# Ledger of designs, part 18: VH-VL binders against p40099

Target 1, 211 residues: p40099
Amino acid sequence: MATKQLLRRQIKRVINALDYDIIAAESHTISQAVRSLIASANSRRVACYMSMDKGEVTTGEIIKNLFQDGQEVFLPRCTHTSESKHFKLREDHHPHLIFHRMSSLKMVRDLKPQGPYQLKEPEPHIEESDILDVVLVPGVAFDIKTGARMGHGAGYYDDFFQRYKILHEGQKPLLVGLCLMEQVASPIPLEKHDYSMDCIVCGDGSIHWFQ
Key: E = the ipSAE of ESMFold2; O = the ipSAE of OpenDDE; V2 = 0.75 times the mean of E and O plus 0.25 times the DockQ between their complexes.

## First folded at step 9 (VH-VL)

Design q1 (framework fv_cilgavimab; at its last look DockQ between E and O 0.72; V2 from the best seeds 0.00; counts 0 for: pae E 3.4 > 2)
Fold by OpenDDE, look of step 9:
Structure q1 (fold): chain C 211 residues (1-211), chain A 125 residues (1-125), chain B 112 residues (1-112)
Amino acid sequence: as target 1 above (211 residues)
Amino acid sequence: EVQLVESGGGLVKPGGSLRLSCAASGFTFDDAWMSWVRQAPGKGLEWVGRIKSDYDGGTTDYAAPVKGRFTISRDDSKNTLYLQMNSLKTEDTAVYYCTTEGDYDFWSGYSFDYWGQGTLVTVSS
Amino acid sequence: DIVMTQSPDSLAVSLGERATINCKSSQSVLYSSNNKNYLAWYQQKPGQPPKLLMYWASTRESGVPDRFSGSGSGAEFTLTISSLQAEDVAIYYCQQYYSTPTFGGGTKVEIK
């Protein structure tokens, strides 16, 4: 087993053992910081994720605030190039993310768990994102010294970032990692295909910027 | 070599309780999802329930027929899986197997890749 | 719960001949996010626990002979034994793990 995989499991054990109240408190703090960050950046098109109440920053409040403040909100759907017919980044068909526009908070709340993992994802027919100003990125762990992010191992977000750059002439949105204090880790090894965060917002309210 | 050894089966009256154990060896137990599957005499296979690994939340799921009566737990320090069966019914009579659920990747489903020899539970008045 | 239906209930095949077992799910067990069919096949010989034969519908478990093959996608699947051997006499089960695990009713394979 690779070192990164062991680290993922170790971190996940810790996070999954956390009291929900702790996660809620940190998520609230993060939500406030994110709201300010987005406002200061005058960001209008924001991709977020639908938190699934397990071992990650909850995003309910963040999403609520985005709608309240008038941002366009996008949520991800896991798909596959064989389904989406999007171009392949690898030789074979492979999984990738598509972000869909959520027209209202109600629409978000009405999302139903689907698939073997019971993910709350937008329907395929919903409008896909084009230009994004900010992507709020989940992770298993974050390195607040380097901006490195350790994902769940499937490479969905890294694929999306690479795909985005290709489609938008090398440009990418601001990548903001949402990090519980218990997800802070160092060092996190980076591979060639890994994308670092431009910013990491932590559960203590601290914001870390990276080049 | 992976080994799963069930124990604790026997004869019990309706309404009684029984606790099954599954001793695991030959793999990293604390990383494994574990399930119980039962088979009534001369019948097919029926999933009873599962317990996930701690890094995946350590949560449990149960089949409808046993929900509220059966409890699955694990002791990772002992590499042991448990099935606490309460309020037993005659229809609970079966060979009970403990199984591992293989994780092929982080986004994979889980089939039952290893099985014990099973332990017989007979519920009869 | 997803209902799994196997056919036939029993199958008698001559040694060296092909055996075909079908399995149908009440809904698709193909997950579009990874394009995998959450379907497994098991072999159970008399007095033994089940043994995993196939996962992801068509991937053979380690140690499983080449004469066993799985095919299908969505809600219809097939297990094929290209040349039935004496040691293949058993009951075979399909199982989906797309949602709460459920098994087919089993197919008894015997020598004609």
Scores: ipSAE 0.041, ipTM 0.691, lowest interface PAE 3.1, mean pLDDT 91
Fold by ESMFold2, look of step 9:
Formats: C-alpha cells, structure tokens, sequence
Structure q1 (fold): chain C 211 residues (1-211), chain A 125 residues (1-125), chain B 112 residues (1-112)
C-alpha cells in the first residue's frame, strides 16, 4: 500500500464520519475568510469548484458571494485531450480540466448532472477561461506549514496549473486551498508535478500564506 | 485470497421474507463497494442492488423490480454484507451472488471483480 | 435502463479457431470526459459463479489469457477468443456500468 494512498484513506474516513452541521459551519467560516481574501487581493476573475455532497468544503456560499461581489466566476469541466483538442502534456491523450465562465448564479444553479457520476459541470460551448486571478483549489489533505496539497489522485488541478503556466509565459494565478480542519495533515508526500498552494484557508477561519 | 461466502438461502412462500448474509475475507471490507447479483435457474444475470463503503457515504441503490422490497446493509465490524428480502415473489427465485465492485477512485470503476459461490432462494407456493 | 443485446445466443467453434461474440447497448456507454467505455465481460463455466474477464471494454483482468480480447466503443462491442481452448467452454455475458448495471442475455460457447 502507498503512504499517500493510506493517508488519503484515513482522512476520507474522518471526513465522512463528520456530521453535516460541522462541515457546514466550517464551510461558512471559510466562505467569510475567502470573501475577505478576494476583496483584499482586488481580484476580478475567480475559478471555483462545485463541491460534492461529502468529503470537502462546500462552495455554494462562496459562489453566491462571488457573484454578489461582482467577480467573474469560472467553474471546471472534466474532459479529455482527445475530445477537447487542447494540447497534450504527455505522449498519449489524457484527462484535463477546462474552466468556463458562468454568467450568473442562476446559471450555476441550473446546471444539469452529466455522465456516470452525475456531475454538475458547465456545458462545453460556454466561453473558456483565459487569465485567472485566483483559483480556489480542492484537495483531500493540506499541509498548513508548507502549502503542500494532496489531491484525489487523478492530477486534474496539477495538469491545469502546468497547462496554464505554459500558456501564460510561466505566470500562474493565486492558488488558494480550501481546507476543513480535519483535512490538515503533515507531512504530505509529494510527487512529480504536484503544485503547492500560495495560501490555505482553514475551517477555523485561519489563512496560511506561503510566500 | 479474496473470499465471499453467501448464506441464508432456502425455500420461502410468496409474500415471505428472507435475510441473506455474505461473509467476506481476504481484502479490506470497509473500503469495498458491495453488490448483490442474481441468476434465475437456467437464465442470465441480473443486478439487484449496491451499497457503497461508509467512506464513500454508505448509500444504496436498487434495481427497479426490488426497490421498496429489498434492503442492503453492511456490518463492517463483522465483515458482512446483508440482503433483507421482503414481500418475495416467485420471480425472485434465483441464485444470489455477493460481489465486490471496483476500487473507490473518483474516476475509476469496475463492474464485479470478485464473486461468491451463491446461495439459492426458491419462492414457491 | 440501458438494454444490452448479445449475439449470437449460442456459438459452436472448433478447437483452436476464433470465437466472436457481439454486444450492443441501447445507449452509448462511453464517457467522453475520461474517454472510457463502461463495459465489462464475464465468463461463467457450468456450476460456477461468473468471472470477470474484461473491463473498460478492452482491458483484461489479471490472469486472463491474451487470447481473450475486447474491442468496440460507444454502443457496439466485441469479445474475441483468438484460439479457442477446451477450458473456454462457458457462457459469456457483457455488462454495462455507465448507469444502473445491466447484463446481456449471454452467449454459450461450445466446442464443435
């Protein structure tokens, strides 16, 4: 068994045992901290994810606040280079993310589930992102001492960050990890192409910066 | 070695109830998604229902013919999967197999990689 | 539910010859976001439970001989046994797991 796989399992078991009210309270606290962070960074173009029912910070309030505060909001769609015709980072076609601009909160709330996992994702024809100021990043675990993030294992966000840097002359947006207190872990084993966060916002409202 | 051993099958009258058990060993039961699949004598395979690991929410799904009549549960402390079968009908007569589904990765999945030997349920008046 | 249709119902093949089994789904089982076909093949020998042969349409399960191969995409799939062996006498089932799992009706393969 891999050390990273064991840590991922341990944390997911803890998170799934939490009462919904605990996750909701931490997510509300995070949403307030994120709102302040976005305002202080004078950010306009913000990428966020659609949270699943379990296992992560819920993003409904964050997305609502982004629209209320006049930010441009971008949501991810999982795709494959053979379908999207975006460039490959590896020899074979592979999975990757595209972020799409959402014009309103209603558009977000009207998203329809798709595929075998019934994910709510933007339609492919919707305008794709270009420059982003902030990306709100999910994960299984975060190291608040170093900024390290452990994802779900598919590498979608790390692929997106590498792809973004190639397209923008090595520049990247501000990477903000969203972390329930129960997702804090140290050390997190890192692999090739793993990206660290610029800051991590935790369930107690604390914000941890890394440069 | 992965083992799945079903028990609790037998003869029951229409409208009756049975509870099937599946004893599991040789893998981490707590992580597994588990299914029941049945096969009427001399017929093909039919999925009955599934229960996810508690890690992935512990939710159940059922095939339409059994929804509302059958209940799948698990006891991770005993490495045991259960199928409670109520309001049994003659068309429920089948060998019932306990199966594992693929791993728990977000974008991966397999159908039914390990199977028990099955237990026969006969519903006859 | 996605309906799975297999053909033929029964197949007699000489030892060492090729056996071909077809499976058609009423809807595509290809998920474009990950480019995977949610289709599996099973072998069931007399008096035994089914055994997984293939998943993702064309990936052999561990321990399955390479004479077994899967092909196809979307809604049409084929299981091929390139050189039939005596031990391959069985009923073969296709199954989709794109949504609520459903099986084909089975194809009985015999030596003749």
Amino acid sequence: as target 1 above (211 residues)
Amino acid sequence: EVQLVESGGGLVKPGGSLRLSCAASGFTFDDAWMSWVRQAPGKGLEWVGRIKSDYDGGTTDYAAPVKGRFTISRDDSKNTLYLQMNSLKTEDTAVYYCTTEGDYDFWSGYSFDYWGQGTLVTVSS
Amino acid sequence: DIVMTQSPDSLAVSLGERATINCKSSQSVLYSSNNKNYLAWYQQKPGQPPKLLMYWASTRESGVPDRFSGSGSGAEFTLTISSLQAEDVAIYYCQQYYSTPTFGGGTKVEIK
Scores: ipSAE 0.367, ipTM 0.750, lowest interface PAE 3.4, mean pLDDT 89
ESMFold2 (binder alone), look of step 9: mean pLDDT 92; pTM 0.940

Design s5 (framework fv_regdanvimab; at its last look DockQ between E and O 0.03; V2 from the best seeds 0.00; counts 0 for: pae E 12.5 > 2, placed apart)
Fold by ESMFold2, look of step 9:
Structure s5 (fold): chain C 211 residues (1-211), chain A 124 residues (1-124), chain B 110 residues (1-110)
Amino acid sequence: as target 1 above (211 residues)
Amino acid sequence: QITLKESGPTLVKPTQTLTLTCSFSGFSLSTRGVGVGWIRQPPGKALEWLALIYWDDDKYHTTSLKTRLTISKDTSKNQVVLTMTNMDPVDTATYYCARLYEYWFGDYYGMDVWGQGTTVTVSS
Amino acid sequence: ELVLTQPPSVSAAPGQKVTISCSGSSSNIGDNYVSWYQQLPGTAPKLLIYDNNERPSGIPDRFSGSKSGTSATLGITGLQTGDEADYYCGTWDDSLSAVVFGGGTELTVL
């Protein structure tokens, strides 16, 4: 059993050793599996993330396919309850995530890096999401036996899922973890309020369901 | 536009407890990947890292001083506080706070913005 | 005993090139990113290089960084009198769970 930081550093080292072509090949395989999953679920409103070039599943092809297949596409913006006018889930103001509707692939391709991390994020004025059918979820590590996910520490996605449930009478979108083969780990230390995935799509194209 | 400022006593006696406050603006410690660290520099000597605290309240302390150091944050005040017990004349130094970030998992990216430093003298 | 080893001093004339080394181990430089800091006389340190070889905005390209194995190198070309400073390497050490700095290198121009 590893601490949160030890496991995170371990996986980062493995991923940093990968050629970008390997990450790209796994990401392509994942995009094909995700496309089939979304088609079979007849899902319309899909939240996805904007991947970095390294260290995670790349999502460019997934986003392109979503628009080609006629899906409504939503991308995340990191914000803070003191700025966003959204309610708090904790005692103090805290970071949280908002998904915004992207009206076209061109709009996505025109996004510019912003903030200290130079993340491509929607502008705040863009229409916020309401109902979502599927959320494609990033993570540092995934347990394909249990559905457990280890996120990047701030709890953005777990906060969003709890916030979503409060706003939608306990309803939850389908949570789909996107996982390079090198991000598979077991067991994953979980903290209070961690959400597990409904399924995990891995770099070999396999899909692992948990409920 | 990002600034950090150290404050606290400039003179302490041996055995006393030192409390230093880092007040910052232009960023939030609640932003993922962000942290604040403390570094000291005795006169004419090298930099020595002391402690850091991350956005998720994860904390690290230099091993040799771990039993003497406490680091905490107050997000509502944009402050990080360092406490060092049992001060000794060898602890005379300029104390800096600095912002750091960890964009990806476990990657230490260095300390990109530093405070001006505060000089603390430990003398009887 | 010092985890990261730097030469205590280097010197060169204006316009010349200098190289400052930083020697460590697999648990620090080998597996972690290296940063470099410039400390001008009487001032706080300033980040000069991060991520082994990246420059923050405002740092001219005559400053460069590199890493090979367990060693890192800061290069300064076109040396100017305003470059007289102490230079420190820094990184994370996995075994210590700590940030470590080198002992510093005093650069004298001329």
Scores: ipSAE 0.000, ipTM 0.499, lowest interface PAE 12.5, mean pLDDT 85
Fold by OpenDDE, look of step 9:
Structure s5 (fold): chain C 211 residues (1-211), chain A 124 residues (1-124), chain B 110 residues (1-110)
Amino acid sequence: as target 1 above (211 residues)
Amino acid sequence: QITLKESGPTLVKPTQTLTLTCSFSGFSLSTRGVGVGWIRQPPGKALEWLALIYWDDDKYHTTSLKTRLTISKDTSKNQVVLTMTNMDPVDTATYYCARLYEYWFGDYYGMDVWGQGTTVTVSS
Amino acid sequence: ELVLTQPPSVSAAPGQKVTISCSGSSSNIGDNYVSWYQQLPGTAPKLLIYDNNERPSGIPDRFSGSKSGTSATLGITGLQTGDEADYYCGTWDDSLSAVVFGGGTELTVL
């Protein structure tokens, strides 16, 4: 078994056993830090993810704050190039993310689980994102020394980042990893197609900048 | 249809304990995010929030009356009970129970369905 | 004692527009979503607005809500005699760990 796979399994086991109250507490701390970070950066267009009741930073409070502070909020939908008809980054059709604008908190609340993973995702007809200032990025593990991020293995976010750069003449949004303390790991091996985070916000409130 | 109904004594003597029961239907306190709160309103005065209880038995009380208030639930009976000790004539009011939600997004409380209220008079 | 401040009364003629303000602080309105409640004479309160500006089913679009900073506003257009009631703003207060209401506003239709 590859090193990454072992690490994923180990981290997931720890997180799955983690008390929800701990996750909630850390997520609250992260939410406060993210709010300050976004404000200081004058970011207006923010992509976030809809957290599920799983081992990840919860994003409810973050999303709440984004709407309160007047940011434009975008949430991801998992799709496939064969369905979306977006350009391929590989020879064959493959999975990729599309971010859609959430016009209100109610719209977010009204999202229903769908798809094979039963994720709360925007509908395909919803306005897609163009320019983004910040992407709040989930992960299985983060390396706070290097900015490395280990995802779930499907490469959704890496694909999106690459896709974004292609569409925007090499530009990319600020990539901010949201990291529970239990997700801190080192080292995290990176492949050439992996994108590192510009910033990682941790459950203890610490903010780590890279590059 | 969602309904809530308050029940209990309508007359209480000073220093006695008031026990009110909120019986509800059309929803369950086993549902995540769901809560039931108590609000009172003295005659001709504003609404005053008293307490709430959530599906996970998390409880909150207004600070000014915290030592006098106890809120509990019986999910199987679809009931929430409020106990208020050492009643005083100043506690004379219409008491409401209402369904509320704690949303996924943090501390937000919307009371979307109310009982009709029960008037409690504290008098010797 | 009151954490949220409302004008005690407002009035207007039928068909006109009225606004009711609700002033708070960062620990309540500033950081939390606001709800509005309508209480017709002799009845229990009814949820009128939630999430600052959302209407529950059955609430006409004549009613609107907005929030800016630490203040919220309820707007009523096309005022009708049936709108005569008391209106309360409410929200969560982080510092008190409690739901808080305004003092209420009596709306009179002239």
Scores: ipSAE 0.047, ipTM 0.689, lowest interface PAE 4.1, mean pLDDT 91
ESMFold2 (binder alone), look of step 9: mean pLDDT 91; pTM 0.934

## First folded at step 10 (VH-VL; framework fv_cilgavimab)

Design t1 (at its last look DockQ between E and O 0.03; V2 from the best seeds 0.00; counts 0 for: pae E 9.8 > 2, placed apart)
Fold by ESMFold2, look of step 10:
Structure t1 (fold): chain C 211 residues (1-211), chain A 125 residues (1-125), chain B 112 residues (1-112)
Amino acid sequence: as target 1 above (211 residues)
Amino acid sequence: EVQLVESGGGLVKPGGSLRLSCAASGFTFSDAWMSWVRQAPGKGLEWVGRIKSDYDGGTTDYAAPVKGRFTISRDDSKNTLYLQMNSLKTEDTAVYYCTTEGYYDFWSGYSFDYWGQGTLVTVSS
Amino acid sequence: DIVMTQSPDSLAVSLGERATINCKSSQSVLYSSNNKNYLAWYQQKPGQPPKLLMYWASTRESGVPDRFSGSGSGAEFTLTISSLQAEDVAIYYCQQYYSTPTFGGGTKVEIK
């Protein structure tokens, strides 16, 4: 649909124009709020993402805090069902995410950019996640009134959540959206397979919960 | 129907400058990643450089032989891609093609799906 | 830069026979995380600009006849024309897009 793609383009244009110092300040505030949230939930197994240099909440401090606080940390790797041999959610083999356990902050810092997109990803042989307590979720836009999330259009996280539920008898981890203030939008159109967040942590430090 | 029409080629002396233009139609130009590819007469293809959409940062990349001498720019209001060529050398003699890269997503990039007819640049004394 | 080497430089094939074009990269263009070979093929007919023929090593671009097929992985690739037609007379280029794009030197296919 044109409306969803147009909103995605509009928001990305705004965040691509932001000064990195603004993104860094909001990301620091988010990291403090996430740390408090993880502690209060007594969560142990936390999936996070490796932020790119620009255009999103940065996660370096979040990951550091997770290790310092004794959590098990999982990072994503983009893969393909033909390589991973994980089950397909569509007729043909397709891309999907696997989260891998990172044993230390050093291991994370030693990751090297790979492939055409220069992604810092875990190596395939590293232990894959099973049970997760919390997933910290990126997006292009978030609706703080409803919990709706708009992703980048490839559906990696929605695919992972559906795959997770199939493997775990319909259970899901706590889904926590990480949102710059400039990524707040309403309304966000949702489709049948779009997962909403359980809460959204915003760049001003606010935490918005949804039932 | 996607159309790419190059213009601005011609004869120029070594050390001179030219600006090539590429008029685009039939697609949303502002979303597209655009490249220049050249072909010396009777020779193979050589990538020159690219410019990403403004949406994706608007950054440019260049092949080593042209870095510092060529500048790629775009004007989304006119659906036009530009190649400014300075300090031209005889080895820059080629037909210059305007190309689109495949639509951006996580897995696409430098495949060149649409091509113009090209414009000839001749650099000689 | 990744160097692309094509062989042969020129190939003469009878109408209806198979044409086989080889392409070798100086390093792997397979990204193991997604199992994709970042390899494209182009057809350039006499007096025309190049046209994208294949991408992801073996995926045909829209409108490309199924007599064209691509195979190979990693650093060695093949373009096959299963039954050469008169309109297939062209120069064929391989191109990697794993990194800074580079093209092979081309293979001219002619009717014997």
Scores: ipSAE 0.010, ipTM 0.580, lowest interface PAE 9.8, mean pLDDT 87
Fold by OpenDDE, look of step 10:
Structure t1 (fold): chain C 211 residues (1-211), chain A 125 residues (1-125), chain B 112 residues (1-112)
Amino acid sequence: as target 1 above (211 residues)
Amino acid sequence: EVQLVESGGGLVKPGGSLRLSCAASGFTFSDAWMSWVRQAPGKGLEWVGRIKSDYDGGTTDYAAPVKGRFTISRDDSKNTLYLQMNSLKTEDTAVYYCTTEGYYDFWSGYSFDYWGQGTLVTVSS
Amino acid sequence: DIVMTQSPDSLAVSLGERATINCKSSQSVLYSSNNKNYLAWYQQKPGQPPKLLMYWASTRESGVPDRFSGSGSGAEFTLTISSLQAEDVAIYYCQQYYSTPTFGGGTKVEIK
């Protein structure tokens, strides 16, 4: 636990020190790679995240491309089981992610910051995702040797993946980590509740697949 | 449409001061690194300085010739970039351009830069 | 600061002929993480602000004719106009943005 915290801090420090242009350049490269990946996989239902230019891979171009290419786009909303009425994975009510369908690029553009992290999130009344083909996953760090992902510590995505598997009879979408080169780290310790990525797309355009 | 409009240029005596403004529109100004570039009459382009976005610390960098005399600032609420020029010298005479420095628009992707039309600063006795 | 050196200072080329401008940086402007060269080319005509032609050394800005091409990596770069047109008469500048931006001295391209 201490190790993860230290690693998070180290990576975040590095990322926060990065010039915006570096992030933009890498994000562009990643967007191209992701576009090709999704096309090759014939994926239609793609969950992404709405980047807020806070030291992560920016996703605007990715989202734009998804709409252009005719994919169904889903964006996450942070909610709580007490609100969503989803089943609890813990004894008490707890936060979790829900993905909502964005019907158009305009809809995405019109999103307003909300929630504890002030993310541009879909409204609760928007259609929730069912089956997803691909989830583009943000992270603090990624292990390109193992597929391990280190999140921000809240476990939102891990919770979502677990929830997804429960709801879909053990099936899960393709998990694709979007990774700035400066987020590459090894080793990343995995805990029992952590989900590894099936693929990691890096800022240099490299794509790493994992079993 | 992205637009940068410089203003504040004019004639000033050596040792004087002048403040240039650059009004920005058509993009998320607060996300952009902004730079000033100048060009003396009949000369080449010279980078003057820049100010990063607040997210990136809002720090400023200056070219050696203007360091200590020029100050770059921004008012994101007004989408305006400023260049405060003090202790002006004759060699500061130039057209001053405001530019975006590798601006990335969330929806359109990477836009390398935009330029204003420039404002002329003449330092002469 | 990274020093940018352009050559030649001036170039006269016949219409339809190839124009080649060179730019050298005092240090590499290649970023190892993304393998991008932080090098741009600008065109400036009299009374106008510079116009971006190329970024990442070889990526054409939108609207730039195909006759313009950028090449090179590391510290050596070249802007090529494959077939010089009358409207291409201008001064061309290279710029590195790997660190604090610096411009080359410019190359004046004229018709022979």
Scores: ipSAE 0.010, ipTM 0.518, lowest interface PAE 9.6, mean pLDDT 90
ESMFold2 (binder alone), look of step 10: mean pLDDT 92; pTM 0.939

